# Designs tried in a protein design chat: miniprotein binders against Uncharacterized lipoprotein syc1174_c. Part 1

Scores and structures below are computed, not measured.

Target 1, 342 residues: Uncharacterized lipoprotein syc1174_c, of Synechococcus sp. (p08452)
Amino acid sequence: CAVGGYAGDALPLARAIASVSDRLITHPNVMNGASLYWPLPNVAYVEGYALDRFAAGDWQLQPVHCNRIGLLLDAAIEPELRIRHQQVAEAAQATLGLSVTAAVITDAPLGVTLRQADSGSTWGTIDRPDSLLRAADQLLKAGCEAIAVIARFPDDPGAIALQDYRQGQGVDPLAGAEAVISHLIVREFQVPCAHAPALQPLPLDASISPRSAAEELGHTFLPCVLAGLSRAPRYRSATESIAESIRPESVDVVIAPETAIGGPGILHWAARGIPILAVAENRSTLDLRPVDLGVPVQHLQTHLEAVGWLAAYKAGLDPAALSPGDRRLSYLNHSVQQATSG
Structure headers, positions and changes below count from the first letter of each chain, unless a header shows other numbers.
ipSAE, averaged over its two directions, is called F for ESMFold2-Fast, E for ESMFold2 and O for OpenDDE. V2 adds 0.75 times the mean of E and O to 0.25 times the DockQ between the complexes of E and O.
Where letters were taken out, [cut] stands.
The coordinates of atoms that the task and the answers printed are left out; those that the model quotes come from them. Centres of patches stay.

## First folded at step 2 (miniprotein; from C3 with F40W W66F)

Design C3a
Fold by ESMFold2-Fast, scan of step 2:
Structure C3a (fold): chain B 342 residues (1-342), chain A 81 residues (1-81)
Amino acid sequence: as target 1 above (342 residues)
Amino acid sequence: STDEVNRAKQLIDEARQLLDRAIESGDRETARILQYLVDWLNALADELRSRGDPTAIQLADAMLRFAADLLNRAAEELRSQ
C-alpha cells in the first residue's frame, strides 16, 4: 500500500498499526523511507509480487535472523557513481553490521527509460531484463539470500512530474520502474529483492518539500534497502515443511486504501472471507476502489479508525460494539414480531 | 482462464494507446490513471495464469468489466477534448 507515494510518510502509520498487531506484513514502499530510524521487530518486509503469491497461498514466509545480501549494479552507472554505491554498502557493513557478501555489475546496461509527457506523467521500462536476471543468478550461486538492485535512472530535473513531487505534489515518478525491477527478480528466483535508483545529484531547491528533501538528503536510499533486506523473510513454497513460518491462513485482517491498486491479492483475501478494511482518507490519485468491484469491505474514514478497529478485534471485541447506541437483535424469521415478557 | 487473460491483454493494449493520447493532449490526470490501470491489469493477468479457481474467475470478470468501463470513459473524455 503506497501512502501518498512519498518516502518516509508511511512510517508513522506503520508504527501505529504495528503497535496493535502481532505481525504486520507490508510492502517495502511503506517502510523504505525511514526504516533505519524506528525499530519495528514485528514488521515483515515483503516485495509486491511476493505479497501476491503469499495471498494466493503459493508461498509462505520464513523468518530469518540475517540474510546475506548481494549487490547488483547496473553497467549503465558511471564508474565514479558505482564506487560511491560500493562505499555505501561497505559503510553499511561497518556501521550497521549487515552482511553484503558479493557484488556484480550487469553484463550490459539495463536501459532504464522513463516515458515522459509534457503534463509531467512518467513511467518506466527496462531494455535488458535478461542482463538483470543473469547478474541476479550469479549472486545467488555465490550464496546470496537477498538482492539489492542499483539501476541507473535517467537524470531529468526539469520534468514536471519530478518538480511536482519535489514541491509536495503527486507521487514519486520513479516508483513504477523500480517495482518492475524487483518484480522480475522475485518472480524468477523467489528471493527477497529491493531496489535503489542511481541518480546524479539534483540542483539545490530551497523550497523543496520536507518529504522530498528527506529522500534527496539520503534518508531513503541504499542503507535503508540493505537494512530491510537483512531482516526480510525468505519466500518458500507452501508445499515445504517449515516449522517456523508465516502462512496466509494466519492472516486475520487486511488494510487497504479505498483508492489503492487492489491487484490479484485482493481476490484471495476476499475468497478467504477475512475482514478487509477500506480506508477513505488515503490521498491516492486513483479512482480504482476494490469496493466498486463488489468485494465486501468494512468502510472506514481514517487510519485512526483502522487502528481502533484492529485494537478492538485483537482484544476479542466486535468493533461495532464501540459505537454509541444499543444494537438490536435481528430475527431470522423477520415477519414475526416478538413481545417482550418484561 | 485463457479467455480472461486474453481480455486483460486487450485492455492493457487499449489503455496504453489511450495513455499515449492523454499525454499528447496534456491530460495528466487521465494519463496517471491509465498508467496505474496498465500495471493493475498486468498483475491481474499474471494471477489468472497461476490460479483458476471459480471464485477468482468470478471476481476477475468484475474487475475486467470495471476496467473496460473506465477505458470507455477515458476514451470519451479524450474525444471531447
Scores: ipSAE 0.005, ipTM 0.312, lowest interface PAE 10.1, mean pLDDT 74

## First folded at step 7 (miniprotein)

Design c12 (from L3b with I66F)
Fold by ESMFold2-Fast, scan of step 7:
Structure c12 (fold): chain B 342 residues (1-342), chain A 81 residues (1-81)
Amino acid sequence: as target 1 above (342 residues)
Amino acid sequence: SPEELKKLAEEIAKKLAEELGVKVEVFVEVDGNRVYILIYVDGKLYFITVEADDPEKLAEEIKKLFEELLKKLKEELEKSE
């Protein structure tokens, strides 16, 4: 099983990795739009908080055939925009065969705010997390098994981070707040959850990155979330005896951007003693960083190298065998090694 | 390091509890190359998300954003009471 955590939409990478993996576990950003146009039956959508709990050994994942999805709508959403999201959910049921069995509107506006720093970092607030949790509870009591959240986000077309992302630079500035909303529900109820922001249409940008354009089209956000949630594995305590579960002990490889190697999530995987593939992404020269995690870290320049590494590993090969150069024996005792030096 | 980021989250929780005199819960998540810090204060959720090229710069960025958030928190609590 391979775990990949890239920011933004990486459908080509997800498809390539899935083709050389028995199972790929990843977050929704990697599969934005994938579930609509390219189903990946061996890929599991797992929310960020749940991925952390899974990596820590606290939770296991239970594969499902289909989840009954609840739609949670922020009371702050204007009536016309709310109707549009309702129509999108109904369209997903009609055209994708998904089960969206109930909807609720929060009993108070959630009060989502968002601020950007020059570094691209985000901070903000949710005024009424209690209202969010009450709405989620209502959906679960109605028999829903996964929750899609639509929260009203501030409109800010002038934000530098948003403009940079639209031009293919940096990361989606909304992704942080989206992760916060799903975390709140996952932490409280241990059910699959994903968020799609409700925004007024952004101004036309003729130079927009193709990747950002796919995310900004109304039909790619919520339908993607619903498609992902329809087959998202359920989160169960690691202490439960569950047939056909995915346990953290079955993870063979972690794939992460090089910048994530010092993060807390990687520490959990490092403690399990499995290989970590650190991908440099947009870097032209390999930057060697000595890191002591108690586990081997493979520094790779490209995603293609990561795919090749996984293909070799799955085939039972030492991936180093596919690289140029002679590999020689390393002797553990000095006497044997000194004898060969003559 | 990962241990430093976890310790920083615990320090954030202690400082907020001491300065605001209210119950504080802090959670840290990782999503690829981003760190998410979730702070619950007096029934309201405050969040910080950080992206940095180096783990050492992550701690400094978190500290800066925390100071800005703490200023806003103090203003809001003063107005509400």
Scores: ipSAE 0.511, ipTM 0.789, lowest interface PAE 1.1, mean pLDDT 75

Design c13 (from L3b with V22L K23P)
Fold by ESMFold2-Fast, scan of step 7:
Structure c13 (fold): chain B 342 residues (1-342), chain A 81 residues (1-81)
Amino acid sequence: as target 1 above (342 residues)
Amino acid sequence: SPEELKKLAEEIAKKLAEELGLPVEVFVEVDGNRVYILIYVDGKLYFITVEADDPEKLAEEIKKLIEELLKKLKEELEKSE
């Protein structure tokens, strides 16, 4: 199951879906380390590029008990802020029992910039992507099995997208750049990777949305990333013979926002004949989009309906049987259309 | 499809290389409902991320953003030269 979360953290939704599924697969942006605050032992934390490779049938997921995590720190991070992040990682080891076995500082500032178009699209730069990949390679050669990246992000509180996000509108403007950073490492090295941004504290905003406040006040930050990575499944080629792996053929249902249905990742699941639950974002009229024709989907109005659908499906019920109205028998052979009511 | 993404990457790379007079490497990749366009110019990465909300509008949005990026890249080249 893949679940997209608007505004990043979707812990209540993830908890509900996890409670009615044998296993929930979602990427870091959706969970944002939800396992730190609420145990979800049946949730797999999978980066977006890896999730696409999994959906395509190229990769399989190998469950792990514990990953040795490498901490990758952008040279652009000021010394005081860098030490703070080091202390957070050490605190996570001491209080959560996580294994953060090595740290590296990039050999050059990564030079991350980002900007948002009116359409909601994000564009930006990474001046030194090669420095990012060299640092990751050092951690992997030191025996790390997953990588947590901390890159220095711009501190522009006046950006329209950031203002909108703080007020509960739109998507997290940092999410795109964060996804690019982890994507580069996963594509190159095929290891679990997640990112936590380093930025200066934003000014107090008494009207900030609760979701944005959760991130700014520390509910979903580096310790969450480390907790998620500690149990993240390893990425293996689908051609390998691995015991107890999670294979794409074992996925029963995909849950996605209606806006995601036209995407290439969803089409992989559709091609496998897997039910796709397209959830309309009815509460956010700004995000309502028409569904692309030809994709077999079950259209639902709310996430609560998706939870109910999944619960019925897992119980061996036809979810349609729990909807209002009687179902009538349909004959494939019209020659038997001599209906006699007893 | 993967073939369509590769073709799009090749078309963008050719256009940008010709316009800028520099070697350009482009990758177009997918993450759920998001399309990533990764553009390497002189060792620096420029990225565009687009929500694949409407396939019909996706191509138009990508074209617009690539044109805006090209303008910005020409401005940066003028500054660096």
Scores: ipSAE 0.577, ipTM 0.852, lowest interface PAE 1.3, mean pLDDT 77

Design c14 (from L3b with I39F)
Fold by ESMFold2-Fast, scan of step 7:
Structure c14 (fold): chain B 342 residues (1-342), chain A 81 residues (1-81)
Amino acid sequence: as target 1 above (342 residues)
Amino acid sequence: SPEELKKLAEEIAKKLAEELGVKVEVFVEVDGNRVYILFYVDGKLYFITVEADDPEKLAEEIKKLIEELLKKLKEELEKSE
């Protein structure tokens, strides 16, 4: 879940849900801050494409003790900025005990560009996705088990989208391209992958929103990505299951924003009969979708209600028991009962 | 539905391939409440990220973003010899 579109926004929610779950499987954006500043041992860091494959039943998750991480650096990164990222990876090894065992520079600049439409939607390009995949392949052949990608993103502190984001409005304009980059590697190689953008430092803004400041002060930068990848579960084909694999059949509840209801991932969970908690994302307005999934969907107004629902469910309670009103017994054979009473 | 979204993206990719005279591959993927539409055009990746908040608005948004892609591709062609 993301609230307000800022990386780390969902850390309080993730902590609350983790406290009432045996295990929480969630997206990299939720885990970035948690992995470094507030470790959650029962939360799994899973990339979006992998999460969809897991929901579909194609992949299973293998818990790991520690991954050997490969560092993939975009050839477009200036030498000085590249050295800085190298130092960050080395610092993570020295101070956090992570294994960053190999690095590779792409054989061509990746050519990442971004544009934002008036609606807030993002579009962009990657000129050389082939170079990205060749670099990933080299790291995997060197024995790496997870990949951290650093792509050079265009600098534009004057862009309206970036300025709106820094003031707490709109969504991160980089998030789409970052997701696409990690998605390409996960789809091709079936390994954990996450991205951290290479950017020049932004000028000081005294009026920056606290949520944007959290990113600029390190919540979502390379160290958090490396920490998350170090324990990210590995992906296994359903045909290669092992005893410790987390299977989609073991998922008890799915929590999703109402706007995600009807998406492929949600439909996979619905087909399995998994309870779905649909949470309204906007407290001011509610844009309901008439989607019939053939299974019960619980429409909730707030994430706090979702946490309460989970707590009741985990305790072995029917969550409806915590609502006011009588719950009366219903007889399936009324005719038989009436025959014996008459 | 997800099937309708994929069908729409594939139809747009087909028209784009006809207009540009090149092969276009399209992939539609979902991550949370976002829909990612990925186009491979002559080895270069173009991506579109949209919010899945309104099916009617989603179709219009995809069309607008395709027009932005066409403008960018036309500009790149004009800059080339």
Scores: ipSAE 0.533, ipTM 0.791, lowest interface PAE 1.1, mean pLDDT 75

Design c15 (from L3b with A13L)
Fold by ESMFold2-Fast, scan of step 7:
Structure c15 (fold): chain B 342 residues (1-342), chain A 81 residues (1-81)
Amino acid sequence: as target 1 above (342 residues)
Amino acid sequence: SPEELKKLAEEILKKLAEELGVKVEVFVEVDGNRVYILIYVDGKLYFITVEADDPEKLAEEIKKLIEELLKKLKEELEKSE
């Protein structure tokens, strides 16, 4: 199987990689949870903390037919907005046949805040992480197998970052807090978890980028999260005896951005001796710089090259054979020859 | 690396935790080009997320954000004293 999503990929990329892999593991963020709109039966969505534990050999993934999903609602959500989210979950059950078996409102407002630095970096707070975990525990005791979290986010989380994101630049300022919320639950309870923010509608922006518009128009909102969670594999200890699990030893290739190569998950994959495809963020051949971390990495410039590499690898080819240039035999006992002409 | 970032954050926060008598727990995660630093202080979670294309800029930005967080946290805790 292949592991991807480290680069914050989009559905078209996931579809391309999935078409050349037996199984693709990627993050269950809002964009990757779009199984509602384009089902990918060989794609498994795994939260970031769980993916790191999987890479480390601590956890294994158990495929599921369907998870019973619990809906966790932040007490900070206004009644009208809460009812809207309740109706969305009920609509997903009625029209998509998903199993959302219980809902809980936190016993205190979670107190999510977000601050923006000039660089586009974000910091913030969650005042009551304990309340989040108590609500999750209630859902699990009620028989839920995966948790969808809806937390109330500030309506103006970062004016500059939000505006840049809406114009197609920078990072979604909410993404960090969303990842933190799901991480807390996954770390504590070892179950699939994903987040969808509760926000008031933003003013119309005729110049908004298509990617940001998809978020605001609801293409990758709560229903996608619920659909993704319905099929998310369960996280089990690697020491458990489980039939038909996905183990880290079955991973053949990892695809990640060059900047992620120093991360613990990537280092664990490197230690297993599997190919790591490090993809540059730009298309300039002159700007491609290897990360000097002493790990075996194949450096590529584009995701299209990564798809081609995977196709060759799956076909039993040395992908280097498809590149122009010299491919010559190396002798283990050959002495280095000096140039005979200058 | 995340272990180095965790150690750096723990070292920076160790003095503040001792001065204020609060428990501090630090976690570091990497997700693509994004690094997350999670800091628990007296039951409240503070988090830092940073994105950069340049590893040197990433390290400098993380240090800068930790400094900003420390000022805010110290101000809030001193108000409760």
Scores: ipSAE 0.474, ipTM 0.767, lowest interface PAE 1.6, mean pLDDT 74

Design c16 (from L3b with V41I L70F)
Fold by ESMFold2-Fast, scan of step 7:
Order: C-alpha cells, then sequence, then structure tokens
Structure c16 (fold): chain B 342 residues (1-342), chain A 81 residues (1-81)
C-alpha cells in the first residue's frame, strides 16, 4: 500500500492492516517515516523495483534477523554535513543496536539535479551513476547486506513545489529522485536499498503542515531508514530453493489507490489472479476508466473499508456478506434461471 | 507489458538519436504507480519519473518532459564560444 508522498502518512493504516494480516509488504515511502516510533514486526520493507520483480514472479523475499548495513555517502556532501550523518548513524547503532558495518564515500560527486513539473512528474540528472554503483559494490564486497544511500540534493529544487509540499499540498519534490537512486542499486545488485537526502536545514515556517514538519523536525530521517533496512527481507531469485521464503504466489490481496488501477504495476498482480482493492483518492480528478484485469476488483471509498474487507477475508467470510442486501443463488443453466414464480 | 515498455524505450532512443545526433541508451521501467525513463548519454544519466494515473495523460506528459530534455541537451551539446 502506498499513500501520498509524506513519510509516515500511512502508519495508522499500516498498523490496522498489519493487525489483520500474516504479512504486509509495503513500499519504503509508506513505512520508513515512523519505524523508530512504532515498529511493525510483520511488515516487510521492500524497495519499489524489488516489489515489481516480486510481483512479476522473478524474485522471492527471504526474512532476516538483522542485515549488516553499508552507508554510502555522496562525495558532494560538505565535511560538516557528512560528519552530522556519520554521528546519526553511530547514534542509531548505540541506541537501537543496529549493525552499520562499513561506510564509503563515492569516488566522485554524484551530481544530483532535480526539477518538478506541475503534474508532479520529476526529472533530473545523476552525473556519475558509475560512481554510485562502484561505491555500492565496495560495500557489498565488504560483507554488507543492505545499502543506505545519502546523496547531496539541491537545497531548493523548486521553490513553489517545495512551499506547496510544506503547506500539505502536492508531492515531495525529492521523492522521485530518491526512488531512482535506490532503483539503480537494487536493479544492479539485488540488495535492499533506501535513501536519505543530505540537505541544508530549511528556514522556520510557523504555518508548516504537520506531515511536512514530521520530516523537517527529524521524525523521519536516517535512523528510520536504518531501522527499516535492518530487517528488510533479502531479494532472492524465484528459482532458488529457500526455506521460509515469501513467494509472490502466497500474496492474497493487493491494496492500491484507484488512480493506479490502469497502471502497469497493477497488471503484474492481476496476471497472478490476485484480488485488487481499489481505494478512492480524495485528491484525484481523473476520469475513472473501466479496466478488465481478469480478476475481481473491489472499488472502495475509504481505507477503513479496506481494513474491514481484509478482516472479513481473514475470518473466512465473503466480505460482500457484511454489506446490506440479499444475495441470490445463481444458476449455471441460463434457460432455467429466467423462470419466475410470478 | 514488458514488450510495450521495450517498444517505448526503442522509440524514445531512436527519436533522441535522430534529433541530437548522438548514441543513447534508454530504459523504461515500472515501479508501482510510477514509470521511470532512464536515458544514458556518454556515462551521464538523465531521468524522468511519471505517475501512471492515466495511460493517455501519461503519454502526453512523457512527450512534454522529453521535449524539455531535448532543449537542455541541445544547449549542452552545442557549445558556444
Amino acid sequence: as target 1 above (342 residues)
Amino acid sequence: SPEELKKLAEEIAKKLAEELGVKVEVFVEVDGNRVYILIYIDGKLYFITVEADDPEKLAEEIKKLIEELFKKLKEELEKSE
């Protein structure tokens, strides 16, 4: 389940779903924002490319006790800011008992630039993707099992987009570029990866939205990323024989916003015959297009209904039985079905 | 589908190569409700990430962003003294 662009925005929903699920698999943007404040032991933190490979049937997930995490630092980060991030990682080790076993500074500045269009689309550059991948390779050869990336982002990628986000409007302008960085590493090396941006502090804004304040005041930052990565399942080929793995065939239901139902990602799950719970988004102004996925699609107005649907399903109920109205017997013999008693 | 994404990548690569006069590698990949367009030119990565909320609007948004990228790349490749 992915909701909005705000770190921690979906934690109440994730807690509710986790309470009625054996396992919840979710995107980093849903969980990394609040892992320090409310850990969910049956929730798997899986990067987006890995979720896609899992849905496609190419990968399976191996639960772990604790990953040895490698810290990858962009050479573009100023010395003082780099020391700050080093201290944060060391504090996480000391107070949370996490294993951050190696750190590497890239051999060249990564050169991240970012632009956001009015549509919410992100575009930009990474000047040295080769340097990113070489640093990741060094950490993996040193025995690291997951990678935390700290890249130097522009301090003001888009004044209007950033201001709108701080007031609770629109999407985090950094989210797209962050996703690309972790995507590159996961695609190349098949290891858990997450990103925390290196930024200068923003000016005080007394009117900032609570969700944006949670990010700026440190509610969602490097320790949350490290906590999530410490228990992130490892990505293994579906062809391997692994005891106690999570396989895509074991997924019972997918929850997605209605705006994603026509998208390519949902088609991977539909091809597996898995029911889709499509939840309406309050902010969507898009036309609802009927899409025949070859599987049942349940259209829901709220996330609370999705939680109720899951609870009924887990209890062995047809969730439709909890809705008002009589359900009638259907005959397979069409010619007989039309006979009425009056 | 994977075939549709590969075809889109090939179409983008051909258009960029013809308009910029350089060789490029293009990958189009899916991640949940996002589409990634990754363009490699001489070791540098240019990326576009688009929300996949409507297939027709997605195509139009990709077109606009690619045209913006074309303008910037032409400025970078055509050095002026």
Scores: ipSAE 0.574, ipTM 0.821, lowest interface PAE 1.1, mean pLDDT 75

Design c2 (from L3b with I37F)
Fold by ESMFold2-Fast, scan of step 7:
Formats: sequence, C-alpha cells, structure tokens
Structure c2 (fold): chain B 342 residues (1-342), chain A 81 residues (1-81)
Amino acid sequence: as target 1 above (342 residues)
Amino acid sequence: SPEELKKLAEEIAKKLAEELGVKVEVFVEVDGNRVYFLIYVDGKLYFITVEADDPEKLAEEIKKLIEELLKKLKEELEKSE
C-alpha cells in the first residue's frame, strides 16, 4: 500500500504511482482532477481528516463495491444553479451507474464567506455549521453511506486573488474552505465526504492557465467527486474486527511534498518506521519552501525518482542499491568499525 | 508545537467568552501543510488556514481576526438592543 500526498490535481502522478503499487491511498484533491477520463481501480479516495486518523492508528479503511451517496445542497444556492447540480447528479446515475440515493437542502443558508490575506492565508466564515451537520445527519438516517457537499461559495472572494490564480499565479482561494466543510462532516459522522463548490461561470479568458481552464471546462467537477465517493472506503474504528480491511500496518511507503512533512499524519507514519518519500518538486501552493523537522526521510527532487523508488521497492530491491556508491557493513556488537582498507 | 497552539486556542476562547458573554470554542487542526484555526462563537464558525511552517504569520492573522470579530459582534449586539 502506498499513500499519496496532499497535492492538488495530479492525475499523471497518480497514474504513475498506481501502476507501481498494489494500492494507492490518496486525498480527493489528487483524484478530482479528471479521474473520470482515466479510472484507477486500485486507488482509494480518502479525505484529509480520515487520512490523519488512519495514520494515527485510530481508523481502518473498509473497501466497498459501491456507496449510496447523499447530495447535500446549501440553501444559499440559487434555484437555477441548484437544478443544474441536481441534473449533474442524475446524469452521473444514468451514465456512470452511480447511486445518488437522496438529496437534502440545508434548513438555512450556510453563509460561506472568504477573503485572502496578503500572507496567502485564507480567512472565512460558515454562519450555520449546525445546518450543515443536520443535513448530513438526515442523509445518513436515510441510508446514505457517503456525502457529497455543494456549498454556495462567493463568486468573487477577492477579484485580484482570483485573477492571479486564473493566470497561474497565487493560491486557490477556495481550497481551505472546501477542506473545512468536508472535515466537519468526517469528524462528526466518520463517513466519506467530499465537497464541490457552487459558483457562477466566469467570463472567457483566452490567456487563462491550463490548470485553471481544466477546472472551468469541467475536468475537475462534481461527477469526479461522485465517482470518487462511490468507491471510497468506509471509515471504521481500528478496534473492530473487519475482514479485508486496509490497516495502517499494511502501509509500505508514504509519499508527500516536502512542505507537508510537519503534519501529524506524516509524523505518525515516521514514528511507525514507514519510509517517507519527501518530494521537493511536489510543493503545496501555500508553502513553496522545504520543511526540516529533524525527521529522517528520503529526500527526492522529482516525481520520477519517487516512481523509481517504488518500482525498486516492489521488486524486492533496496532502492539505495540503484544509486552509485559503496555500502559498508555495520556491526551490531562492535562499536569501533574497521578502518577502510588504505 | 501542537501543545503551544492548544494553549493559544484556550487563551483566545476565554478572552472572547468574557468580552462577548457568549459561548466560544477554539480548535486548532493540521492537515498536510495547512493549519486550520477554527473559532465557534455562539454557533457560528470562523476559520483561518495558514502554511504550517510560519507560526508568526498564523499568530498575527489570528490576532487580526479576533480584533475584527470583537468589533463586529459588539456592533451587532448594540443594534439588536
């Protein structure tokens, strides 16, 4: 089992890693980028809070054939935009064979607001988190096993920040709030959850970056969230006796951007003695500098090196054997090493 | 550190509860390289997300958020009355 980092849309990387691993466990952010166009059957779709609970040894993952998905719609969504999202979910059922078995509109507008500070920090509010949790509870009581949340986000959380992002500069101002929304539900109910924002279309911009264009043209959209959730493993207590679960003890390797090495999930893996591959090229948009916490990790410069490391490891090789340089024998019961011949 | 962030959260929650006369809860959570500072004030959630490797930027942003929050809530309370 290999665990992917918290990177944004990285389908080419996920494809490469999935091809050299028995199973890849990764964040929705990695897979929501165009996974419908290149399905990866050995990839598990696991939300960030759940990944941290899994790493801590508190939760285990139960594979599923199909989840019944509940659609949670923010009351703040305008009727026309709400109908469009309803049609997307119904289209996913009709054309992809997914089970979206119930929908609920929150009993109050959620009141999502956002602003970005000069530091790159995201500030925001959710006026009615209680309404979010009540709607989730209704879906679960109706027999839903995973929840797709659609919250109405501001169309302009900061015109300059949004334009910078569209031109390939700066950070996605929505990502932090999206993580908070799904995190609240996963923490409260221990079920798979992912978010897709409800936004009005932006005007055509011929100079838009390809990454931003992918989002606006539908490469990263609600059907990808629904497809991911349909096969997302269920979160179970590690104390339960469950056949065919994925347990933390079965994780062989963790791959993360260097900027994520300080997170509690990564630190739990390191404490268990699991190899950590810290990739310099795989940087978070919020932190472009490497993090050094004194934890011994395998520092790699490129994603190709990570794929090569995994291929060697899966083949039963010490990946260090594929690098030039001598390896010297270490004696367990002899503190003074023999001098190199010379 | 997680312990220092928890202590900061407890101090902020106590100060806000005293100033506003309402229930305040503060949580700090980390996911990857993001630090989430979650503030519940009388059922409403305020949040801030920051890069994990700059605790001074986080502290400054939190202080600004707290000051804006106090000002807004005092204004709303006066209008309700």
Scores: ipSAE 0.554, ipTM 0.794, lowest interface PAE 1.1, mean pLDDT 77

Design c4 (from L3b with L5F)
Fold by ESMFold2-Fast, scan of step 7:
Structure c4 (fold): chain B 342 residues (1-342), chain A 81 residues (1-81)
Amino acid sequence: as target 1 above (342 residues)
Amino acid sequence: SPEEFKKLAEEIAKKLAEELGVKVEVFVEVDGNRVYILIYVDGKLYFITVEADDPEKLAEEIKKLIEELLKKLKEELEKSE
């Protein structure tokens, strides 16, 4: 089992890694949108909080054939925009065969606001998190097994960071707030959850980067959320005896961008002694900041090298055997004799 | 380590509770390369998300954002009073 994809919607990467692994666990951002066009049967996406709990050894993942999805709609959404999201969910049921079995409108506007800093940090508010959780509870009591949240976001959410992202620089300014909303539900109820923002259409930008354009094709991300949630594994306590579960002990390797290796998200995986592949996105290994996690980290320049590493490992090969040069024996004793034999 | 983030959450909660004179709950959560700071004040959630691209800059950015949040919270509580 491999864990990977801490950045962006990267279906070509996910497809390559999935082809050389028995299972790939990835966060929703890696598969959003792309999973509608190229479903991967051995890929499971896991919400960020749940992925952290899984890495920590607190939760295990239960694969499913299909989840009954509940649709949670922010009361702040205008009636016309709400009807459009309802139609999108119904269209996804009709064309993708998904089970969206109940919908609920929050009992108060959620009051989502957000702002971006030059550093790429975001901050904001949710005025009524209690209303969000009550709506989620209603859907779960109605028999839903996963929750899709549609919250009303500001239509002009920090022009500079959004414009930079649309030009291929920086990060999506909405991603942080989206993650917070799903985190609240996953933390409280321990069920799969994902969010799609309710926004008015953005203006046409002829210079938009291809990756950003892919996310903006249309005016909603709801079909991607619904498709992903339909097959999302359920979150169960690690203390439960469950048939056909995925446990953190079954994770063979973690693939992360180099920038995440010194970050907090990798710490649980490092503590498990699992090999970590740090991908520098075609940068020199000497340009990477040195960080000692107390475990071996394989610094790689490209995702293609990560795919090759996994292919070798899955085949029962030491990946070092595919690198130039001969491997030499290391003696537990006779260090003086070893030095003189060279 | 994970316990360091729990301690950070407790320190932030204590500082904000003392400065604002109200009950404050703080959670520090992680997914991949991102740190989330979730602050509950009188039923309302304030959140901060920080990209973890440089550990040394991360601490300073969190401090800066917490100070900005404290200023805004004091202004909002003044309206409620």
Scores: ipSAE 0.551, ipTM 0.830, lowest interface PAE 1.3, mean pLDDT 76

Design c5 (from L3b with L5W)
Fold by ESMFold2-Fast, scan of step 7:
Structure c5 (fold): chain B 342 residues (1-342), chain A 81 residues (1-81)
Amino acid sequence: as target 1 above (342 residues)
Amino acid sequence: SPEEWKKLAEEIAKKLAEELGVKVEVFVEVDGNRVYILIYVDGKLYFITVEADDPEKLAEEIKKLIEELLKKLKEELEKSE
């Protein structure tokens, strides 16, 4: 299951799309810090709840040069593991030039738990969401403009979903819970927020998929979170007069995997008449139904086709003009032509 | 649709508030092919994440998980009395 509608996207794809767009708005994910691995000056990272509010026309985005980031640490984190995360934040300041200006430990353990139901669905709890929100409020009152949350997640290396994910099958079982934590803060305070789980290292697995290995080598996720938050646009009410804002009306094209087409964000873009590029995914286990969005949807087989479509569109071309077929004129009225008498 | 998710959230909140006699707030969001259900019960957050690939299976699975949650909440409340 996908976080931010960009699940499965890799940095090469983001780089290709960014090269043919004036600005790319994308959700943060485990590989979310494009600026950590490869600087992309025209890419803006927007949290999922905030992107949905933006698509709905409720919020607008205010670009920033640099955010002052607050570090929110779950009281449930053991002292040694807490020091590791503190060092990561300090390392990010030293090596990436990020501004992490304050840290707060929650006034109570957050009590994050996860359980997989017999059906394969996941559910969990946060015992003290009030403590999370109080800590966020303290950071904002101290002048922080974006919040990085580090919550202590349960260690469960034996979970079937985790084992499947490590072998390159299924989805990250933590991704849903991570999204929940950031959504709580974004909904309450309307500020950029991202999550990073505090976990003990998983056992070495020589057969792990390269994608999962990349995530586990950065298993705290914090450097990517901090890099993304440093340039994340601020969330403002659509009714405010903001200089240099990005309004939903400024969005020209939406690119999404076919599996995301039925989501609320996509439906909002469709309602605005925005062209939607639906890219096929390698998901043979999903039975996708056609969705009538009330606007033309461009069904594409590959992301390379999406890049080509964008390049043509940005150049002021009808992308259909680059197709190898003849393009015929359509008449709005009946042209009665005299038969040629031979 | 967004209206259907809002209606589902309101129905879940009403049912749980009536059954438990406490304040209940429910938030439903879709991100990609995943549905998030956030349930605040007397200050504690419960969350559910499910795949959204089959509408009929999804509705039944959500109903089953909500009933399971309600049973566990009633057990918790009985222990604290």
Scores: ipSAE 0.556, ipTM 0.833, lowest interface PAE 1.3, mean pLDDT 76

